# VH-VL binders against o29789, part 8

Target 1, 134 residues: o29789
Amino acid sequence: MDEKTLAKMIEAVNKHMPEKTRSLAEMLKEKDPTIRAKDGNEYYIEKRELEFIAQHVDELDWPRFRIPVILEMNDIGGERVIYVRDKLHAEFIKRAFGFDRVLNGILTLYMYELPQIRRKLRTASQVIFRISLK

## First folded at step 25 (VH-VL)

Design Z5
Fold by ESMFold2, fold request of step 26:
Structure Z5 (fold): chain C 134 residues (1-134), chain A 121 residues (1-121), chain B 112 residues (1-112)
Amino acid sequence: as target 1 above (134 residues)
Amino acid sequence: QVQLVQSGAEVKKPGASVKVSCKASGYTFTSYWMNWVRQAPRQGLEWMGEIDPSDSYTDLNQKFKDRVTMTRDTSTSTVYMELSSLRSEDTAVYYCARDSFDWLDYYFDSWGQGTLVTVSS
Amino acid sequence: DIVMTQTPLSLSVTPGQPASISCRSSRSLLYDLGKTYFYWYLHKPGQPPQLLIYEVSNRASGVPDRFSGSGSGTDFTLKISRVEAEDVGVYYCMQSIHYPLTFGGGTKVEIK
C-alpha cells in the first residue's frame, strides 16, 4: 500500500467513523440497525454479523460490547500489523477466529489474518489507522 | 492458473435432490471462500450462498436456507451444493464462483463452467 | 434484500458506436475505507460470467480500455466507447456489502 493511497484511506476512515458507538445489546433488538458516521450518513450494520458476534460473546457482556469492532492498523518495526485494543473485541476475535497472539498486552494480528475477519464482519468491523495528529 | 471444474448436467424429477460438485485447482483451496450462483432460463444471476472451505462456515441466501446444503472435501479440493425438494422453478444453470478474499474488495474472480439442472416431470 | 435496478434491459448497437448501461442500488454501497462495493460482470454466450469492473471504475485484468465505469453511492454507469462484436452478452451489476449478495437484472447487448 503506497503513501498516497494510505493518506486517502485515512481521510475516508475519519468520515466513516461513528459519531457515537452503539452496544451489541441495543442493536440486536433492532430490525435494521444503523450507526451514524461523522459524515452525517446512516450506515447499516448487517444483523447477521451482529448475531455472529453474539454467538462468541458472553451475554453478560452484550450491553457493553461496542459496535463496530475496531481493527487498528499500525506499522511496527517495518511490519504492518493490526491491533485490537478493546478488551471485549480482543476476546471476541480470539473466540471466533482463534487468533490469540498478545504482544505488550494487545491482541496483535498479521495482515494476512485480516481478510478472514473482514469477510465475516463486512459491516460490523472498522479498520482505523493510528494518526499521531488526530 | 485457477480452475473450477463442475460436475455434469442433471435431469431430475420434482421432489428429488441434486448435488453439484465444484473441483478447485491452481490455488490454496482453504484460503478462499466459494460461492454458488444460479441462472434460471431467461433470468438474471441469483446468489445462493457461500462456504468457507477452511471450517465449513456457510452463509446462505434465506430464500434457499431450508433446501440448500453446502459442504466441502479438503482432500479433493471440492465444494458441493445440494438442493433438495426440487421444483420446476429450480431449473437453472448453477455456477460455483471463487471469492476474491481481499480485505478491501468482495467480488467473484473465477467461475466454474456451470452445471445445467433440469427439473421436469 | 438490496435491489439493483439496471437500465436498459436490452440494447442493439451498431459496431463502433458507444453504449451506456445504468445501475441503481436501493441502498448506498459506500462503506468504510472509502470503498464502494459495486462491480460489473459480463456473461458472454457460451461462457461463464467474468469480472469486468471492480469497485466502480477499475478494469479487471485483460479488459480493454474502451470499458469505463463511474458512479457513486447508489448510481452507477458502465460505458463502452466503441462496441465490438466480442462485447455481446449480458452485463450485470453486483453489490457485495449487504446480504444477500445481489445482482442487477441484466442488460443484454447485441450487435445490429
Scores: ipSAE 0.546, ipTM 0.848, lowest interface PAE 2.3, mean pLDDT 89
Fold by OpenDDE, look of step 25:
Structure Z5 (fold): chain C 134 residues (1-134), chain A 121 residues (1-121), chain B 112 residues (1-112)
Amino acid sequence: as target 1 above (134 residues)
Amino acid sequence: QVQLVQSGAEVKKPGASVKVSCKASGYTFTSYWMNWVRQAPRQGLEWMGEIDPSDSYTDLNQKFKDRVTMTRDTSTSTVYMELSSLRSEDTAVYYCARDSFDWLDYYFDSWGQGTLVTVSS
Amino acid sequence: DIVMTQTPLSLSVTPGQPASISCRSSRSLLYDLGKTYFYWYLHKPGQPPQLLIYEVSNRASGVPDRFSGSGSGTDFTLKISRVEAEDVGVYYCMQSIHYPLTFGGGTKVEIK
């Protein structure tokens, strides 16, 4: 597979990423909060999920906490892992789920740990792929 | 082979409670979420709620939040659904349904045979 | 709640003829990674519901290839290329991305 083809594949997979993230604070004020994806789709975010997040995030950080929670899938040494790069996301995940594994300064989850998060955050989290193009 | 075997039919009076059981076998009981779905006569399917594998969390349809309790017994691989303050409109066939394990898909891949609950004075 | 609207309510089909069922959701069911949390179930008489199609177009294990699912976003279709007697029952669409989980009203398929 050539680099161009791979790039297109990655783009296709990640086209559902949010165009812009929104703050937890502002979304909590809305009855039917949404996020617009890069592909133009509008995603409704479950209020109950936002409320769940809010329970584990200091209120002072609500304006800084960005939705959705990004779960970045990566391949390391032949194993697939999930990176949580955002610091507030990482702190939230630690508090809410007890995951605190940090590798190279990045909260890292194993694939078998991911379902716990995804079940609670069906809409408020998004999985994305990051592939290094050589 | 995955099997979900539910308890037998129940006849109850209004105001009473009913507890339906769903015994699971053929898979790792503590790895799957379980759901309850009912169907009233001449009506469609209605989702009632779900219970997590660890029996630490339930998510209920708000329609039933004050009347439904879901529990699990790991030792017997059994899930229970208790519905209190029964009404005539609660007459229905109640199903337990196993949620898929795949974190990328949320569907019911296995169902119990159903339990008829009749509420009548 | 997410409203799932099925049409038609009932369908009488001559054996061997095709059938088509539509389901529309009040909101898009497409989320991250291109996943669409939409499913078809068949409820045969005297049996529990069974999964037919998952994620719009994937046949569940054991489901004959005469069944096919299609659609995107908010509009979905289930097609049976050649209806057989064993296909009799009520078909339900379902979404599972929003709480509460909701089903369509059902489409009763019977043989002429």
Scores: ipSAE 0.842, ipTM 0.932, lowest interface PAE 0.6, mean pLDDT 93
Fold by OpenDDE, fold request of step 26:
Structure Z5 (fold): chain C 134 residues (1-134), chain A 121 residues (1-121), chain B 112 residues (1-112)
Amino acid sequence: as target 1 above (134 residues)
Amino acid sequence: QVQLVQSGAEVKKPGASVKVSCKASGYTFTSYWMNWVRQAPRQGLEWMGEIDPSDSYTDLNQKFKDRVTMTRDTSTSTVYMELSSLRSEDTAVYYCARDSFDWLDYYFDSWGQGTLVTVSS
Amino acid sequence: DIVMTQTPLSLSVTPGQPASISCRSSRSLLYDLGKTYFYWYLHKPGQPPQLLIYEVSNRASGVPDRFSGSGSGTDFTLKISRVEAEDVGVYYCMQSIHYPLTFGGGTKVEIK
C-alpha cells in the first residue's frame, strides 16, 4: 500500500471523528449529551463516563476539558503506540490510570494498555489515526 | 481451551441470598473482564453486570445495584456473583460470560454452562 | 436504556429453506473508526448462549457461512440461507456500547 492510499484510508476512518469537541462542563449539565461526527452522525456520550472523568479532573478545568478524549494511534519505529497530545487529557489519563510514559514530550501508551482506558471510556474516548508528514 | 464451569443448582427461599461461582481455565484469568447474564423462565437474556480483571471495580445494571455483589479470586481463577434479598422473579438460569479481549469490541466469547437458581416459598 | 427490538418473535422453517431475523436499536450503535457495537447470539436448547455474529457482519469462529449479518446504524438483519436442524434455538441481538448492555427479546427458530 502506497502512502497516498494509506492517507486516504486514514481520512476515511477519521470521518467518524467529532466535528468539534465539547466541554466536560457543558456536557455534565445535559441528560443525554451527544457529539456530532464529521460525517454528520450524532452519537451519545455516557454520563457515567463523563462523571468518571470529572472525578479525576479539577473542577476549574471542566470548562477547558474537551470531550471526547483523543487517543491518537501512531507508528513509531515500527511499533504502534497511542499518543495523548492534549495536556488535560494526558493529566487525566495519568491520574485515572497511572500511565505517565512520555516520549517526545507526549504521553505515550502501548497498545496493550489501551483496553484499560477504552473499557472505562467506551463513548467518551475516540481513537484516531495520524500520518506523519515529516 | 477456554472453560467456564459454574456451581450447581440452588434452591432458595424469598429473602435469602445465593452465591454462584464460575471457575475459569484455559486462559489468562487476570486479563479478561467477566460478566453475568441471566434468563428467567420464558424470558430473554438480561445483563446483570461486569467485573474487571483486577477486581478493582464492578459495573452493575442499575436494576440490581442494591442486591448484587461480584467478586473474583485470582488464586482459584474463580468469579462469584451474589444476589441478596431474593424474590420469586429472581428464579432464572445465571450465566457467567467472558468479555472479549479487544479495545474495539465488547462481546461475550465464552459462556459458563449456567446455574439454575429457584426461589420459592 | 437502549431498547433492542427483534422481529419476528418466532419462526417455523422447513429444513433447507431460508430464514431472516430483524433487530432494531433505539439509538445508533455506530461509533469511532466506523465500529458498530452490535452482536448476534444463538441460544440452543440445553446449551449456553454462543456468539454467532460480531460487529454486524462478522461470523464468529466455527459459524457456518450459511449465516450472514447485515445492517447499519439502527437496523440489523440476520439471515440463514438454508436452515438446518442444528440451527434450532433462540437468537438474540445485543448492543454493548451503552450501559446497561441490552439484548433483544429473542427470536425462536424451530423446524417444521
Scores: ipSAE 0.845, ipTM 0.932, lowest interface PAE 0.6, mean pLDDT 93
Fold by OpenDDE, fold request of step 26:
Structure Z5 (fold): chain C 134 residues (1-134), chain A 121 residues (1-121), chain B 112 residues (1-112)
Amino acid sequence: as target 1 above (134 residues)
Amino acid sequence: QVQLVQSGAEVKKPGASVKVSCKASGYTFTSYWMNWVRQAPRQGLEWMGEIDPSDSYTDLNQKFKDRVTMTRDTSTSTVYMELSSLRSEDTAVYYCARDSFDWLDYYFDSWGQGTLVTVSS
Amino acid sequence: DIVMTQTPLSLSVTPGQPASISCRSSRSLLYDLGKTYFYWYLHKPGQPPQLLIYEVSNRASGVPDRFSGSGSGTDFTLKISRVEAEDVGVYYCMQSIHYPLTFGGGTKVEIK
């Protein structure tokens, strides 16, 4: 696959990213919280998942904790890894799942670790792709 | 060569408890979530709940939250579903169903043969 | 709970003829990466249920190409181009993105 095709694919899949993230605090107050994607699609976030996140995040940080949890797919040296760039997301993942690997200053997950997170956060996490020229 | 072999049919009185087993083989037992699904006579499939690979967490359908207990034994590669306070409406075939193992999909890729539980006075 | 509505309740089909089953979800099942957490199962008599279609349109391993799935958002369709005797059973749609996981009411397919 050429770079142009790859870029188009990434753009396409990233259209499902949230137009705007929402705070954990706000969403916890809602019975049926939703996120609106860039493509206009609106999808529901499971309250139970938000509650799970809240259990592992200091209440003082709930207003700052943004939903969804972003899991960024990257290719490093031919290996696919997941970056968790957001600091609060990273701290949450460390506490909730015990992952603390840091590469290039970023919390990094291997592909075989991803299912653990995705299973717990079916709706409250999103995988996105980023093109790396390295 | 995934195999899920369930325990035999049960006949119970109302108010009693039943414990159905599901013995797994042919795969890494501690890597997959297990689900329980039942089908009452002339009814459709109904999801009861799931248990994580480490036996540390269960997620139950709220309909059964007070009556269902799911456990697993790694040493025997067996998952258990216990349903208490049985009532006639619990008469059904109960299935264990293995969840898919990936980060992309959540479906049941393997099923046990089913266990008939009959509740009658 | 997410309601999965299947139609029709039953189908009687002459062998070799096509069949079509519909399933509607009460909410969109489309999420990140364009993933739609929608599945079809077939429950044959005397057997446990088996996965037929995953992610709306992908045939599970061993599933003949006579089966096809389509749809998006909240409307989904399962088609059998040429029904065979071995296709007899009850078909169920399922969503797995929201708890509790829910199935459609089922569609019974019989041979005339």
Scores: ipSAE 0.852, ipTM 0.936, lowest interface PAE 0.6, mean pLDDT 94
Fold by ESMFold2, look of step 25:
Structure Z5 (fold): chain C 134 residues (1-134), chain A 121 residues (1-121), chain B 112 residues (1-112)
Amino acid sequence: as target 1 above (134 residues)
Amino acid sequence: QVQLVQSGAEVKKPGASVKVSCKASGYTFTSYWMNWVRQAPRQGLEWMGEIDPSDSYTDLNQKFKDRVTMTRDTSTSTVYMELSSLRSEDTAVYYCARDSFDWLDYYFDSWGQGTLVTVSS
Amino acid sequence: DIVMTQTPLSLSVTPGQPASISCRSSRSLLYDLGKTYFYWYLHKPGQPPQLLIYEVSNRASGVPDRFSGSGSGTDFTLKISRVEAEDVGVYYCMQSIHYPLTFGGGTKVEIK
């Protein structure tokens, strides 16, 4: 990926990041749930995606399950991988998709596994970049 | 080469059901989602829903939810769309369309040839 | 449901002349990573639909460079710099970030 394209994607990610994450329990109660991003705009989260998450998360955990599901892109030894750092997100991914590879204590996905997740969580997941260091 | 070959034209009476097949070849069948899109005479394209062939997960347009089912057979690399309680308004050409294999974009990169379903009394 | 409004409904073009098609989305299609989930399809007579433009402005494989797409969050345009006979058909815009996936009503492009 060229540096100009990457820089624009990073800027877009920063603007789209939520001001405050919201819980699954809270959003499931709403007809048209949204998350307010740092750019000040509200972005709709598809209710059906939240319901898919709920099917794979114990109901007792819904109040503390934060939306969106964070997929962090990293470079490890020249290989592009995705970290799922939030523990509830990681357990959800394991249950819903069967991915259970752990590196350095973090659920780790290969790039070829990412489309499966993104197709089911188009609005309820968010890819971020870890560049190092800020 | 990706190919999607659909079953032949159908003529049905109101109240009946129709099951359209879409046989895939030239790629790993379970890696790409399949969509169904229809077009009634002199009308536009209308998305009906999608299926993940790996596990049969579906996401259906609510307009059709109670009348449409989507299934697949991995041994024949075939997806099926069944529409029940047919009405004259369901007369259309029905297309299967393969989802892109891309984490950043979601579009249909391959289409079947279409299946005409005619509903008349 | 997201409404995708195309204009014009029909376009008669002398071969070699330009054509322009507009599509307006009832909701912004710009989401994470700076991506806009907006696409153009062409439905030629006697053929299944085919992808023409992905993510607003990128030509699909085999699409000639006389086709160009542009736009932003809700307003999009497809331009054909010089219409050829093979370009006849119905052009559809589509969004894929919201459910149900929705298409525009179509723009029929005809010669003469």
Scores: ipSAE 0.626, ipTM 0.862, lowest interface PAE 1.9, mean pLDDT 89

Design Z5
Fold by ESMFold2, fold request of step 26:
Structure Z5 (fold): chain C 134 residues (1-134), chain A 121 residues (1-121), chain B 112 residues (1-112)
Amino acid sequence: as target 1 above (134 residues)
Amino acid sequence: QVQLVQSGAEVKKPGASVKVSCKASGYTFTSYWMNWVRQAPRQGLEWMGEIDPSDSYTDLNQKFKDRVTMTRDTSTSTVYMELSSLRSEDTAVYYCARDSFDWLDYYFDSWGQGTLVTVSS
Amino acid sequence: DIVMTQTPLSLSVTPGQPASISCRSSRSLLYDLGKTYFYWYLHKPGQPPQLLIYEVSNRASGVPDRFSGSGSGTDFTLKISRVEAEDVGVYYCMQSIHYPLTFGGGTKVEIK
């Protein structure tokens, strides 16, 4: 894949990052919660996905647990992996799905592990973005 | 070589239950979610719900939540859909449909042949 | 529930002529990674439904190039450049990102 194609793909992937994250506690109170993305659009989140997250997050942490859950695509030695850098997100993923591979202090997932997460968090309750490749 | 083979047609009375099976072959059964979709005569397609065969997690269309149960048997690579308290409106062809093996897309890439369930007094 | 509205409800087409089917969703189907969770299925008599177009515009394996899909966000179109006898059936749009998954009401395509 050439560098121009990679740059275009990275930009297309990243434009749907949230404009602002929102508190899990706040969103659990709403009937039809949404996230506004950097593209200016609002995206609905299925309430049952927030409830699934809440099941696996201590209630004391709900106010500071930010939505969406952030999944960051990276390359390590030619292998594509997913970093979960937010510590509350990482603990949630460990509790909910049993993933516990921590490399250099960062919860790290292989691409083949991602479908399990995305099938349970199918709407804007999580987002994948890709870092720049040089 | 993906194949989804469903159980045969059934005739039921109102108030009874029906359990339709869908046997999967040609792929790793627990890697793909299975869906159930029905079509009543002269009507469109209606999604009933889905099941993750790896752990039996289900998500059911709220329209059917109290009447539908989805289960699976990993030893036979078979999923089941049971619809209870049958009404004449439940007369339809019921399909199982396999979800795609893709983390970026959610569509049905393989379908069973369909099972006609007729509810008649 | 996301309502998927198809038009027309039926088409009667002279063989070899083009056909166009529209589908509108009640909410945007565009989500992360620039993906639009919108699909077309064809349900031929006596067969199970088959995937025709995935993610708006991509033809499924074995689908002839006379089929094309387009659209964005909430408004989508399926075109058949030259309708043939084998294209007879009911066409359904579908969204797969909001629960419950929903189909459009269908568009029956027949040959005159």
Scores: ipSAE 0.085, ipTM 0.696, lowest interface PAE 6.2, mean pLDDT 85

